# VH-VL binders against b0r0t1r1705to1887: the designs that were tried, part 15

Target 1, 183 residues: b0r0t1r1705to1887
Amino acid sequence: RLRVLADVSGSMYRFNGVDGRLERSMEAVCMVMEALESYEHKFKYDITGHSGDGFDIELVRCDKVPKNNKERLKVLKTMHAHSQFCMSGDYTLEGTEHAIRELAHEEADEHFVIVLSDANLERYGISPDRFARVLTSNPQVNAFAIFIGSLGDQADRLQKTLPAGRSFVAMDTKEIPQILQQI
Key: E = the ipSAE of ESMFold2; O = the ipSAE of OpenDDE; V2 = 0.75 times the mean of E and O plus 0.25 times the DockQ between their complexes.

## First folded at step 4 (VH-VL)

Design c2 (framework fv_ifabotuzumab)
Fold by ESMFold2-Fast, scan of step 4:
Structure c2 (fold): chain C 183 residues (1-183), chain A 122 residues (1-122), chain B 107 residues (1-107)
Amino acid sequence: as target 1 above (183 residues)
Amino acid sequence: QVQLVQSGAEVKKPGASVKVSCKASGYTFTDYWMNWVRQAPGQGLEWMGDINPNSGKTNYDEKFQGRVTMTRDTSISTAYMELSRLRSDDTAVYYCASEGYYGYDDYAMDYWGQGTTVTVSS
Amino acid sequence: DIQMTQSPSFLSASVGDRVTITCRASQSISSYLAWYQQKPEKAPKRLIYAASTLQSGVPSRFSGSGSGTEFTLTISSLQPEDFATYYCQQYYSWPLTFGQGTKLEIK
């Protein structure tokens, strides 16, 4: 069982012109949907967003995953609209905690949580050590962070702080399917 | 030294509301969830809800949903629990308690306030 | 909601006795279980978290064991200061829930 968390906060929309963060996040979500379509018989997945409004914003339901480009485009349009019109805020920590606890209740051979982020944890007052605690908070759930785009030296520092194998840096969204295979 | 200091005892009439405060010191207030737990005279511990002081996000027990509001003020490291439409069976000692911080699975209540007695009587 | 049931509700024992309190969860909570001690007119004090990790400063005569749905708190050699009410509590999922408590009384 797999849950992907994406940032759909207002800062994604507001700062998209600076570094393309919303655009890159949308590309990442699209690639996740395409990659997981090949593994329908192995993974039940959903995708949820987090923002200042909360951390359970439904983007993809595990019982109704997108099957074609038209349906995938609808997901991306929802993601874009939410970022454009909703409150700024970061619920990365809370969303990850919730996902880990919720998935642990579900029957499956393995449980995965994947956090898609270009979040500057420092900006949101989230210590890397606290994030590491959350990612490893339940031994039965495999939680990972994928930092999308170049976060410069911030991503390198986070990889060194987080437990071995729990964070990945995707310099290009095209690397996401390969990273998912490693997980 | 970690301390949670709560506001003083309150006596309220049925139908009123009460707001209890819990001031934290000795740790980073925004890093750890704050719980609210009550205990009626001679009864066991009853969880009411918790709040993430960083985000302000709350979880409430369904029994209190619609009557309880938990908030915080990060500038003074203080959490608040307000209970409205008080009934006589809301008479209890109300505790705040912060979560632990020693391990990846240490989210249980580590430090406790001294308790605030709330008496609801006409 | 996850229901936590303790047994026994009351226990009479003598100093030096080995006492055991059990706690059962209505569904698996992995190891997300804590034990608290409460003395009259005092706030609870945490003894154990993560089912078996002893809180710093708590005497080694206290120990916790179990995982999933069955948990145990053991006091290997009861002391006068141990007469109190003990609570288990799951912190696996919201809402957090406590057992009903076990009152440990002197014989």
Scores: ipSAE 0.000, ipTM 0.477, lowest interface PAE 14.1, mean pLDDT 80

Design c3 (framework fv_ifabotuzumab)
Fold by ESMFold2-Fast, scan of step 4:
Structure c3 (fold): chain C 183 residues (1-183), chain A 121 residues (1-121), chain B 107 residues (1-107)
Amino acid sequence: as target 1 above (183 residues)
Amino acid sequence: QVQLVQSGAEVKKPGASVKVSCKASGYTFTDYYMNWVRQAPGQGLEWMGDINPNSGKTNYDEKFQGRVTMTRDTSISTAYMELSRLRSDDTAVYYCARVEYSGYDLYFDYWGQGTTVTVSS
Amino acid sequence: DIQMTQSPSFLSASVGDRVTITCRASQSISSYLAWYQQKPEKAPKRLIYAASTLQSGVPSRFSGSGSGTEFTLTISSLQPEDFATYYCQQYYSYPLTFGQGTKLEIK
């Protein structure tokens, strides 16, 4: 059982022209969907968005996973529209806590939560130590962070602060399938 | 057009509570964060906190934690800020202000007219 | 908390003057800085956000610059309606904080 958590807040749309954050996030979600299509027999997955409007925004449902490019594009359009029309602060910590709690109550051999982030936790007032505690808060759930985009020293510092094996850096979204295979 | 209309002036005694309202119109109330900012006489602006009207989630400045409560009623597009255990240094004009974009993109676009709260015995 | 300090606190100028107000953050806030104008007994009005982006409807004589810890608001040719108090505000992290204000008075 796998849940992928993505930021669909209004700041993703608003600042996409400055640093491409919405475009990079959408590319990451697309790569996740494409990678998991090869492993449908191993993973029952969903993709959930978080924003100040909530931390359980449905992008991909377990019972209705995309099967082709047309359906994947529909997911990306939903993500784009939500970011465009959503007003809120960041719910990364709350969204991660909710995903871990909710999945822990589902029947499965193993539970995974993957948080997609741009590595700038300090900007959102999120301490790396707090995030580390959240990622390891339930032994029944294997929670990981994938940091995406132009990262440099920020990603290196986060990997050193977070528990060994719980964070990964993708300098390019094309690295996401390899990271998922390690998880 | 967008309007934020606040409740009228209040005079309170030390130790009392005050609840200021901010009625929004001209936009979808649940799509924009509502912030509260105060200004003591002759002083600068001081942020108190914000509320997401859709979820009810709040963020408060630690200076006001334990004394401030922000709520909203989506059926009447109204936000509330209640400040308890009032002190004389809580005398200020209290503003509600709308945030145009989410995240830490928290610059204010529309402001209420302000509510004067005077705390005196 | 990120502390915002403005200089000067008071400024006297004449119509037509170029006016510069500085805002300093106690730590780097990238470009997450807004500028507001407040006239007596009125609510503030946003002039600039993202350090240098003008709010729609704000006259082009207003400009903002800077990043990191030092920011500047410039009024290139002061008009009578510009006499007001100006505030900078960081929105890099909670709690949101404002500078103490710069009161711009006519000479």
Scores: ipSAE 0.000, ipTM 0.468, lowest interface PAE 14.9, mean pLDDT 79

Design c4 (framework fv_ifabotuzumab; at its last look DockQ between E and O 0.05; V2 from the best seeds 0.00; counts 0 for: pae E 13.9 > 2, placed apart)
Fold by OpenDDE, look of step 5:
Structure c4 (fold): chain C 183 residues (1-183), chain A 121 residues (1-121), chain B 107 residues (1-107)
Amino acid sequence: as target 1 above (183 residues)
Amino acid sequence: QVQLVQSGAEVKKPGASVKVSCKASGYTFTDYYMNWVRQAPGQGLEWMGDINPNSGKTNYDEKFQGRVTMTRDTSISTAYMELSRLRSDDTAVYYCAREGYSGYDDYFDYWGQGTTVTVSS
Amino acid sequence: DIQMTQSPSFLSASVGDRVTITCRASQSISSYLAWYQQKPEKAPKRLIYAASTLQSGVPSRFSGSGSGTEFTLTISSLQPEDFATYYCQQYYSYPLTFGQGTKLEIK
């Protein structure tokens, strides 16, 4: 059982013109969907988003995963639209916590939560230490963070604060499939 | 209703160990970190460490590293704090305090009544 | 470690007064700041968390403000039951640390 948590907060849209963070996020989600398609027989997965509107925003349901590019595009459009019109706020921690808690209640051989995030947690007032605690909050759930796009050494710094093996840096979204294989 | 009930007062000699218990009720024990904070007579609050009841993972203040051991028994929703090699300056009221996992919320929202530990020759 | 410095350490005031306590962090802690009230021989009680969020059940005369390194706890109109010791606490990073406390006494 796998859940991917994506940031679809307003800041993603607002600052997309500056650093392309929304586009990178959407691309990352697309890469995840494509990568997981090859493992659909092994993994039951869903994708949820977090924003100022909440931390349980449905993007992909586990019983209705995208089967083609058109359906994948629809997911991306949903992400874009949501980030454009949602309330301000970032619920990375709450979303991660929620994901872990929910998955822990589901029966599966293994449980995975993958958080797609930028490497600017502190910019949004998110404590790296707190994030680390949330990621490791339940030993039944293997939670990981994939940091997409790093400015400077932010990603490296975050990795130092997170438990070993719990975070990955993807400088290129094309690296995501490989990262998923490592998980 | 959330409640944290601690064990009774302790009197110890220097060099001895003390183990304080904190029984939680009214909530899912494993859903919150348990923290330990002490307060010497007439002094401020001092964080000692915390424990994840799910995993048993602990975080200690460096000041107490090697002397403090935090554990839990999930079957009875009880957290324990053991402090060894006691000295006079360990005399204090020891509190357990609940802390949630979320970012901003549920931190130290509930406290035990405190356990007085007196270390004297 | 992040040092939390409160000011003043002691404060005398009268019922009805507006009281402000400040807390300074040695480095930015964003909004990961809580305020506690402690009365003699009692456990601390959380008043504010996330720097400005009022704990449920706490009177509205209490308020918190600030972010980064400077924080304030304000009591708009002091009541008799408000005379106590107040502590700020950061939970941004380990180790968690408290201010040294502010004892609010009746004038």
Scores: ipSAE 0.012, ipTM 0.584, lowest interface PAE 9.9, mean pLDDT 89
Fold by ESMFold2, look of step 5:
Structure c4 (fold): chain C 183 residues (1-183), chain A 121 residues (1-121), chain B 107 residues (1-107)
Amino acid sequence: as target 1 above (183 residues)
Amino acid sequence: QVQLVQSGAEVKKPGASVKVSCKASGYTFTDYYMNWVRQAPGQGLEWMGDINPNSGKTNYDEKFQGRVTMTRDTSISTAYMELSRLRSDDTAVYYCAREGYSGYDDYFDYWGQGTTVTVSS
Amino acid sequence: DIQMTQSPSFLSASVGDRVTITCRASQSISSYLAWYQQKPEKAPKRLIYAASTLQSGVPSRFSGSGSGTEFTLTISSLQPEDFATYYCQQYYSYPLTFGQGTKLEIK
């Protein structure tokens, strides 16, 4: 059982023009959907968003995964629209905690949470140590971070401060399928 | 210590181009956006654009679109701003400024010393 | 483009005075606002970011407040070194824009 978290907060929309953060998040979500295509028999997955309006915003339901480019485009349009009209609060830590708690209650052989994040953790005021504690907070749930870095060494520095094997760096979104295989 | 050291003053004729450099030290160059801001004599601050030094992506104010080119050389931690088709009203001090960050923050926390560009016929 | 309007454009005050400078955005910018101080022939210096957060090393007599479209910079007791030009700057959306500046001069 796999849940992927994406940031759809108002800050993602508002600052996308500054550093492309929303575009990168949307590309990462697209790569996840494509990478998991045809693996539905192995993985039951969903994709949820977090924002100033909440941390369980449904982007992809596990019983209604997109099967074609039209359906995948709808997911991306939902991310864009939500971030455009949402408050700009950052809920990465709270959303991750929520996802871990929810998945712990689901019946499955293994539980995975993957947090899609850019390399701007310090920009959002998120302590790497606090994020690491959240990722390791429940041994029943395997939580990971994938850093989508357009500011190269920032992602590398964050990976060094997070638990080994719990974080990965993708310099562009094309690397995400390989990273998912490593997980 | 974070430092941004800019190239020296330039005097140009109308129609020429100028390329200002900004050499960064004391931090990982590719981790922070580099911004360019200018200030004409006796005037306020005017944002020109920025560059992501890792990817090379740029954003320009429309006032400068078509005349400005921002680039970088990551091997020497240096950003560049080139302004072409200079006019006398391009006479200004040109600053590079590093974009700092925390939770909600896109702000300029370190500035270069400024490069005076004088355009006169 | 988001226009930033400062008021007043020029202010004359004495050492020890309390000074308030306002900045109005043409549309909501949430709290994505910074304040800069610039002395003659010098690069600007950041004082405040996120509307109200003091940069490290900036004296506590400086404070910022506001959200949405209305913001203030307050200096609670002017010192001789505070006479400068002050700019607000939004970083909510491109293009990044500055207010026109407020010159604070000794009375």
Scores: ipSAE 0.006, ipTM 0.482, lowest interface PAE 13.9, mean pLDDT 76
Fold by ESMFold2-Fast, scan of step 4:
Structure c4 (fold): chain C 183 residues (1-183), chain A 121 residues (1-121), chain B 107 residues (1-107)
Amino acid sequence: as target 1 above (183 residues)
Amino acid sequence: QVQLVQSGAEVKKPGASVKVSCKASGYTFTDYYMNWVRQAPGQGLEWMGDINPNSGKTNYDEKFQGRVTMTRDTSISTAYMELSRLRSDDTAVYYCAREGYSGYDDYFDYWGQGTTVTVSS
Amino acid sequence: DIQMTQSPSFLSASVGDRVTITCRASQSISSYLAWYQQKPEKAPKRLIYAASTLQSGVPSRFSGSGSGTEFTLTISSLQPEDFATYYCQQYYSYPLTFGQGTKLEIK
């Protein structure tokens, strides 16, 4: 059982012109959907978003996963529309905690939570200690962070701060399928 | 309704050990960290450490490292804090408090009633 | 360790007064700050978390503000039941640390 969390907040849209954060997030979600398409028999997965409106925004349901490019494009359009028309806010930690608690109470051989995040946690006021605690809160759930598009220094420091094997850095979204293989 | 109920008052001699319990009810015991905080007479609050009830992993303030041991029994939803080699300045009220991992609305939202530990000769 | 300093340590006020208590962190803690109220012989009760969010059931006369290193707890119109000791606490990094407390007494 696998849940992926993505940022769909208003700041993703408003600041996309500065550093491409919405574009990078949408590309990452697209690559996750493509990578998991051939592994549906191994992973029952869903994708949820977080924003100023909450942390339980449905992007992909595990009983209705995208099967082709047209369906994947609809998911990306939903991400774009949500960030364009909704308020800014970050629910990364709350969304991750909720996903871990919810999945821990479901029947499955193994449980996975993958958080897609910008490596600049300080920009969002997120405590690295709190992030580490959330990721390791339940030993029955394998929670990982994939940090996307950092310059290197910030991502390297975060990877050293977080528990061994629980965080990955993708300098380019093209690296995401390779990282997923390490799960 | 969420409750944390602690064991009764203790009087100990210097050099002894004390073990305080905190019984949780009204929620899933393993979904929240359990913290221990003490307060000496007329003094402020002092954090001692925490335990993850699901994994058993603990974090202690360095001041107490080597003297404190935090444990739990998930079958009875109870957390324990044992402090050894007691000194007179360990006289305090000891509290347990639950903590949500993300640090938002369920952070230290419920506390036990406190256990008075008096260390005297 | 992050040191938390409250001011004042002692405050005398009358019912109906507006009172403010300040809490300073020795380094930035973002918004990871909670405020507690403690009555004699009782466990602390959380009033505010995330610097400014009121706990359900806490009267609206209580408010918190600030981020980074300077935080304020305000009681807009003091009531008799508000006379207590107040503590701030940072939970940005371990070990968790509390301010020394502010005792609010009736004049």
Scores: ipSAE 0.444, ipTM 0.789, lowest interface PAE 2.7, mean pLDDT 83
ESMFold2 (binder alone), look of step 5: mean pLDDT 91; pTM 0.927

Design c5 (framework fv_ifabotuzumab)
Fold by ESMFold2-Fast, scan of step 4:
Structure c5 (fold): chain C 183 residues (1-183), chain A 121 residues (1-121), chain B 107 residues (1-107)
Amino acid sequence: as target 1 above (183 residues)
Amino acid sequence: QVQLVQSGAEVKKPGASVKVSCKASGYTFTDYYMNWVRQAPGQGLEWMGDINPNSGKTNYDEKFQGRVTMTRDTSISTAYMELSRLRSDDTAVYYCARDLYDFWSGYFDYWGQGTTVTVSS
Amino acid sequence: DIQMTQSPSFLSASVGDRVTITCRASQSISSYLAWYQQKPEKAPKRLIYAASTLQSGVPSRFSGSGSGTEFTLTISSLQPEDFATYYCQQYYSYPLTFGQGTKLEIK
């Protein structure tokens, strides 16, 4: 069982022109959907978003996963619309804790939570120590962070601060499928 | 009703070890981090470390690293803090305190009554 | 480590007074700040978290404000039961750190 968390806050849209964060996040979500398509019969997954409006914004339901590019495009359009018209804010930390707690109570052989984020947690007021604490909060759930895009030494520092084996850096969104195979 | 009940006062000699217990009731023990905070006579509050009761993973302040060990027993909902190689400046009231690991965690919502540890020759 | 400094360390006031206690962090801690009240020979009691969110059961005369590096705790009209020592605490980064405390005494 697997849940992926993505940022759909207003800052994703407003600052996309500066560093491509919304475009990069949308491409990462697309790569996740494509990578898991061939494993649909083995993995039940969903994708939820977080923003200033909350941390359980439905992007992909486990019982209605996208089956082709047209359906995947609808998910990406929802991400874009939410970030364009919703309030700025970040529930990464709360959304991650909620996902871990909720999945721990579901019946499955293994439970996974994957947080998609840029490496700039300080922008959101999130301490790397606090994030590490949440990622390791339940031994029944394997929680991981995938930091997308290169923020130079910021990504390296963050990866060194978080627990070994619980964070990955994807310099390009095309690396996401390989990282998912390691998880 | 949430309660944290700590073990009784201890008097120790320099070089000895002390182990303080904190028994939790009224909630699911494994859902909340347990912190240890001490207070020397007439002084302020000093954080020592925390433990995740579900995983057993601990985080310690560097000042106590090498002397402090935090453990728990989930079968009896009890957390423990052991401090070794005691010095006179370890004389303090030691508190356990509950912390919810969510977006607003890090503040301590319930505290034990405190355990006085006196280190004297 | 993030150092927390409170001002003043000692404050004398009368019932009905408005009092303000300041807490400064050595680096930005966003809104990851809590305020505690401790009465003599008792464990601390939670008052405020997330810099401004009042805990359930705490009287509305208590309020918190600030973000980043400067924070304040205000008691709008002192009551006899408010005479205590107050501590700020950051929970932005390990190790968790407290201010040195502000002792509020009857004038």
Scores: ipSAE 0.006, ipTM 0.550, lowest interface PAE 12.2, mean pLDDT 79

Design c6 (framework fv_ifabotuzumab)
Fold by ESMFold2-Fast, scan of step 4:
Structure c6 (fold): chain C 183 residues (1-183), chain A 119 residues (1-119), chain B 107 residues (1-107)
Amino acid sequence: as target 1 above (183 residues)
Amino acid sequence: QVQLVQSGAEVKKPGASVKVSCKASGYTFTDYYMNWVRQAPGQGLEWMGDINPNSGKTNYDEKFQGRVTMTRDTSISTAYMELSRLRSDDTAVYYCAREGSYYEWFDYWGQGTTVTVSS
Amino acid sequence: DIQMTQSPSFLSASVGDRVTITCRASQSISSYLAWYQQKPEKAPKRLIYAASTLQSGVPSRFSGSGSGTEFTLTISSLQPEDFATYYCQQYYSYPLTFGQGTKLEIK
């Protein structure tokens, strides 16, 4: 069982023109959907978003995963619309903790949570040490972070702070499928 | 209802080890991290480390690395802090403190254990 | 390590006074700051967490504010039972660090 968590907050839309953060996030989610299409026989997956409005925003349901480009585009349009019309706010820690708790009691051979995040956690006021604790809060759930960005020094610092094997850095969204294979 | 009850005062000689206990009650012991903080006479608070009671994983301040060992016994909801190779400057009151949820840092503290290192 | 500096280290005030204690972090800690009160011969008690959230049961005369690197604890209308040492603590990054403390004495 697998849940992917993505940022769909208002700041994603507001600052997209500055550094492309919403565009990169949407590309990452698209890569995840395409990569997992080949693994549907092993994983039931869903994708949820977080924003200033909450941390359980439905993007992909495990009983209705996208099967083609048209359906994947619909998911991306939902991400864009939500970011455009919602308040700024970050629920990364709360959303991750909720995902871990919720999946822990579901019946499955293995449970996975993957958080798609910007390597610049300080931008969002997120403590790397607190994030590390949330990722390891339940030994029955395998939680991982995938940091998306070209700022290698920040990503390298996070990999050293987070528990061994629990974080990956994607300098380019094209690297996401290979990272998922390692998970 | 939540209580953290620590073991009694200890007097030790330089070079000895001391092991302080902290018995938790009133909540699920394995759901909250346990921290250890000390305070030398007339001085401020100093964080020593923490333990995840579920996994047993520990984090120590580098100042104590190699001398401190934190453990727990889930069957009796008790956390332990052992400090070895004691020096006179280890004389302090040692506290256990529970880490709360959702950014509610140290929400409950033990009453403290006085450790005196004297020759 | 993140250094926490409190100001003042000592203050004396009269009942009814408004007192302010400042805590500065050597780098940004967002809102990961707690305030503790410690009375003589007793364990510390948490007053405030997340910089401004008051602990249940703590009198409303206590309040916290600030974010980033500068934080303030305010006690309006000081009472005799407020005689104590106050500590700020950052929990943004390990190792966890405390300010040196502010000793408040009633005149």
Scores: ipSAE 0.012, ipTM 0.589, lowest interface PAE 8.5, mean pLDDT 80

Design c7 (framework fv_ifabotuzumab)
Fold by ESMFold2-Fast, scan of step 4:
Structure c7 (fold): chain C 183 residues (1-183), chain A 118 residues (1-118), chain B 107 residues (1-107)
Amino acid sequence: as target 1 above (183 residues)
Amino acid sequence: QVQLVQSGAEVKKPGASVKVSCKASGYTFTDYYMNWVRQAPGQGLEWMGDINPNSGKTNYDEKFQGRVTMTRDTSISTAYMELSRLRSDDTAVYYCARGGYYEDFDYWGQGTTVTVSS
Amino acid sequence: DIQMTQSPSFLSASVGDRVTITCRASQSISSYLAWYQQKPEKAPKRLIYAASTLQSGVPSRFSGSGSGTEFTLTISSLQPEDFATYYCQQYYSYPLTFGQGTKLEIK
């Protein structure tokens, strides 16, 4: 069982023109959906978003996963629409912890939570140490962070702070399928 | 089945150090954070800090920074809290508590009374 | 630091009463709030976590509600063993902080 968490906050839309953060996030979600299509017999997955409005915004349901490009595009359009309103907020920690709790109570051989994030946690007031604690909060759930972006110095610093094997850096969203295979 | 057993009561003089132990059993010691909380006579609960037993990384409340040291020994599933330069207002019951689901405290030790007096 | 304030600090009640204790955070803590019960000379016992999730083995007369900055603990029909001190705690951010406590005594 697998849950992917993505940022759909207003800052994603507002600053997309500066560093492409919304576009990179949407590409990452698309790559995740395409990669997991190869493993649909092994993983039941869903995708939820977080924003200033909350941390359980439904993007993909495990009982209604996208099966073609048209359905995947609909998911991306939903992400764009949610982030378009400029009500900023970050619920990365809350969303991750909620995902871990919910999955731990579901029947499955293994439970996975994957957090898609840029490497700039401090911009959102998130301590790398606090994030590390959340990722390891339940030994029954395998929680991982995938940092997406061209900010290599910040990503390297986070990788050093987070527990070994619990964080990955994707300089390009095209690296996501390779990272998912390691998980 | 989960148990946290703490060391016995201590009486110390001002300026001394005290080291309290907390032995865990009934679960995988390295999978959960260990917290330390104290309670002065007739007062409320005060969080002191925590330790990740897997990495050894600690987080301390700034009030205790420089005086508290938290460590662990994974080979015997035991966490330690050492408080130095003791003052009379450090007189309290000291508890260890497992960081449960969502970092709240699902299991507590029985407490260790530390009395600081001249 | 997030300040946690409980009200009332002292409460007198009779067996069978409905009792409500309030806890307020100085800033939003989402649902990252736990409630503890402490009896004299004993370690605290967790009753509720995630604001409203009852700990296994805790009687159903205990319930929690709230989110953001205002939370309540309710005991629907007070029993003799419920006379104790109750504490709320936020675990949203470091340092972890507790309310000052509410002492529940027999009338």
Scores: ipSAE 0.006, ipTM 0.488, lowest interface PAE 11.6, mean pLDDT 79

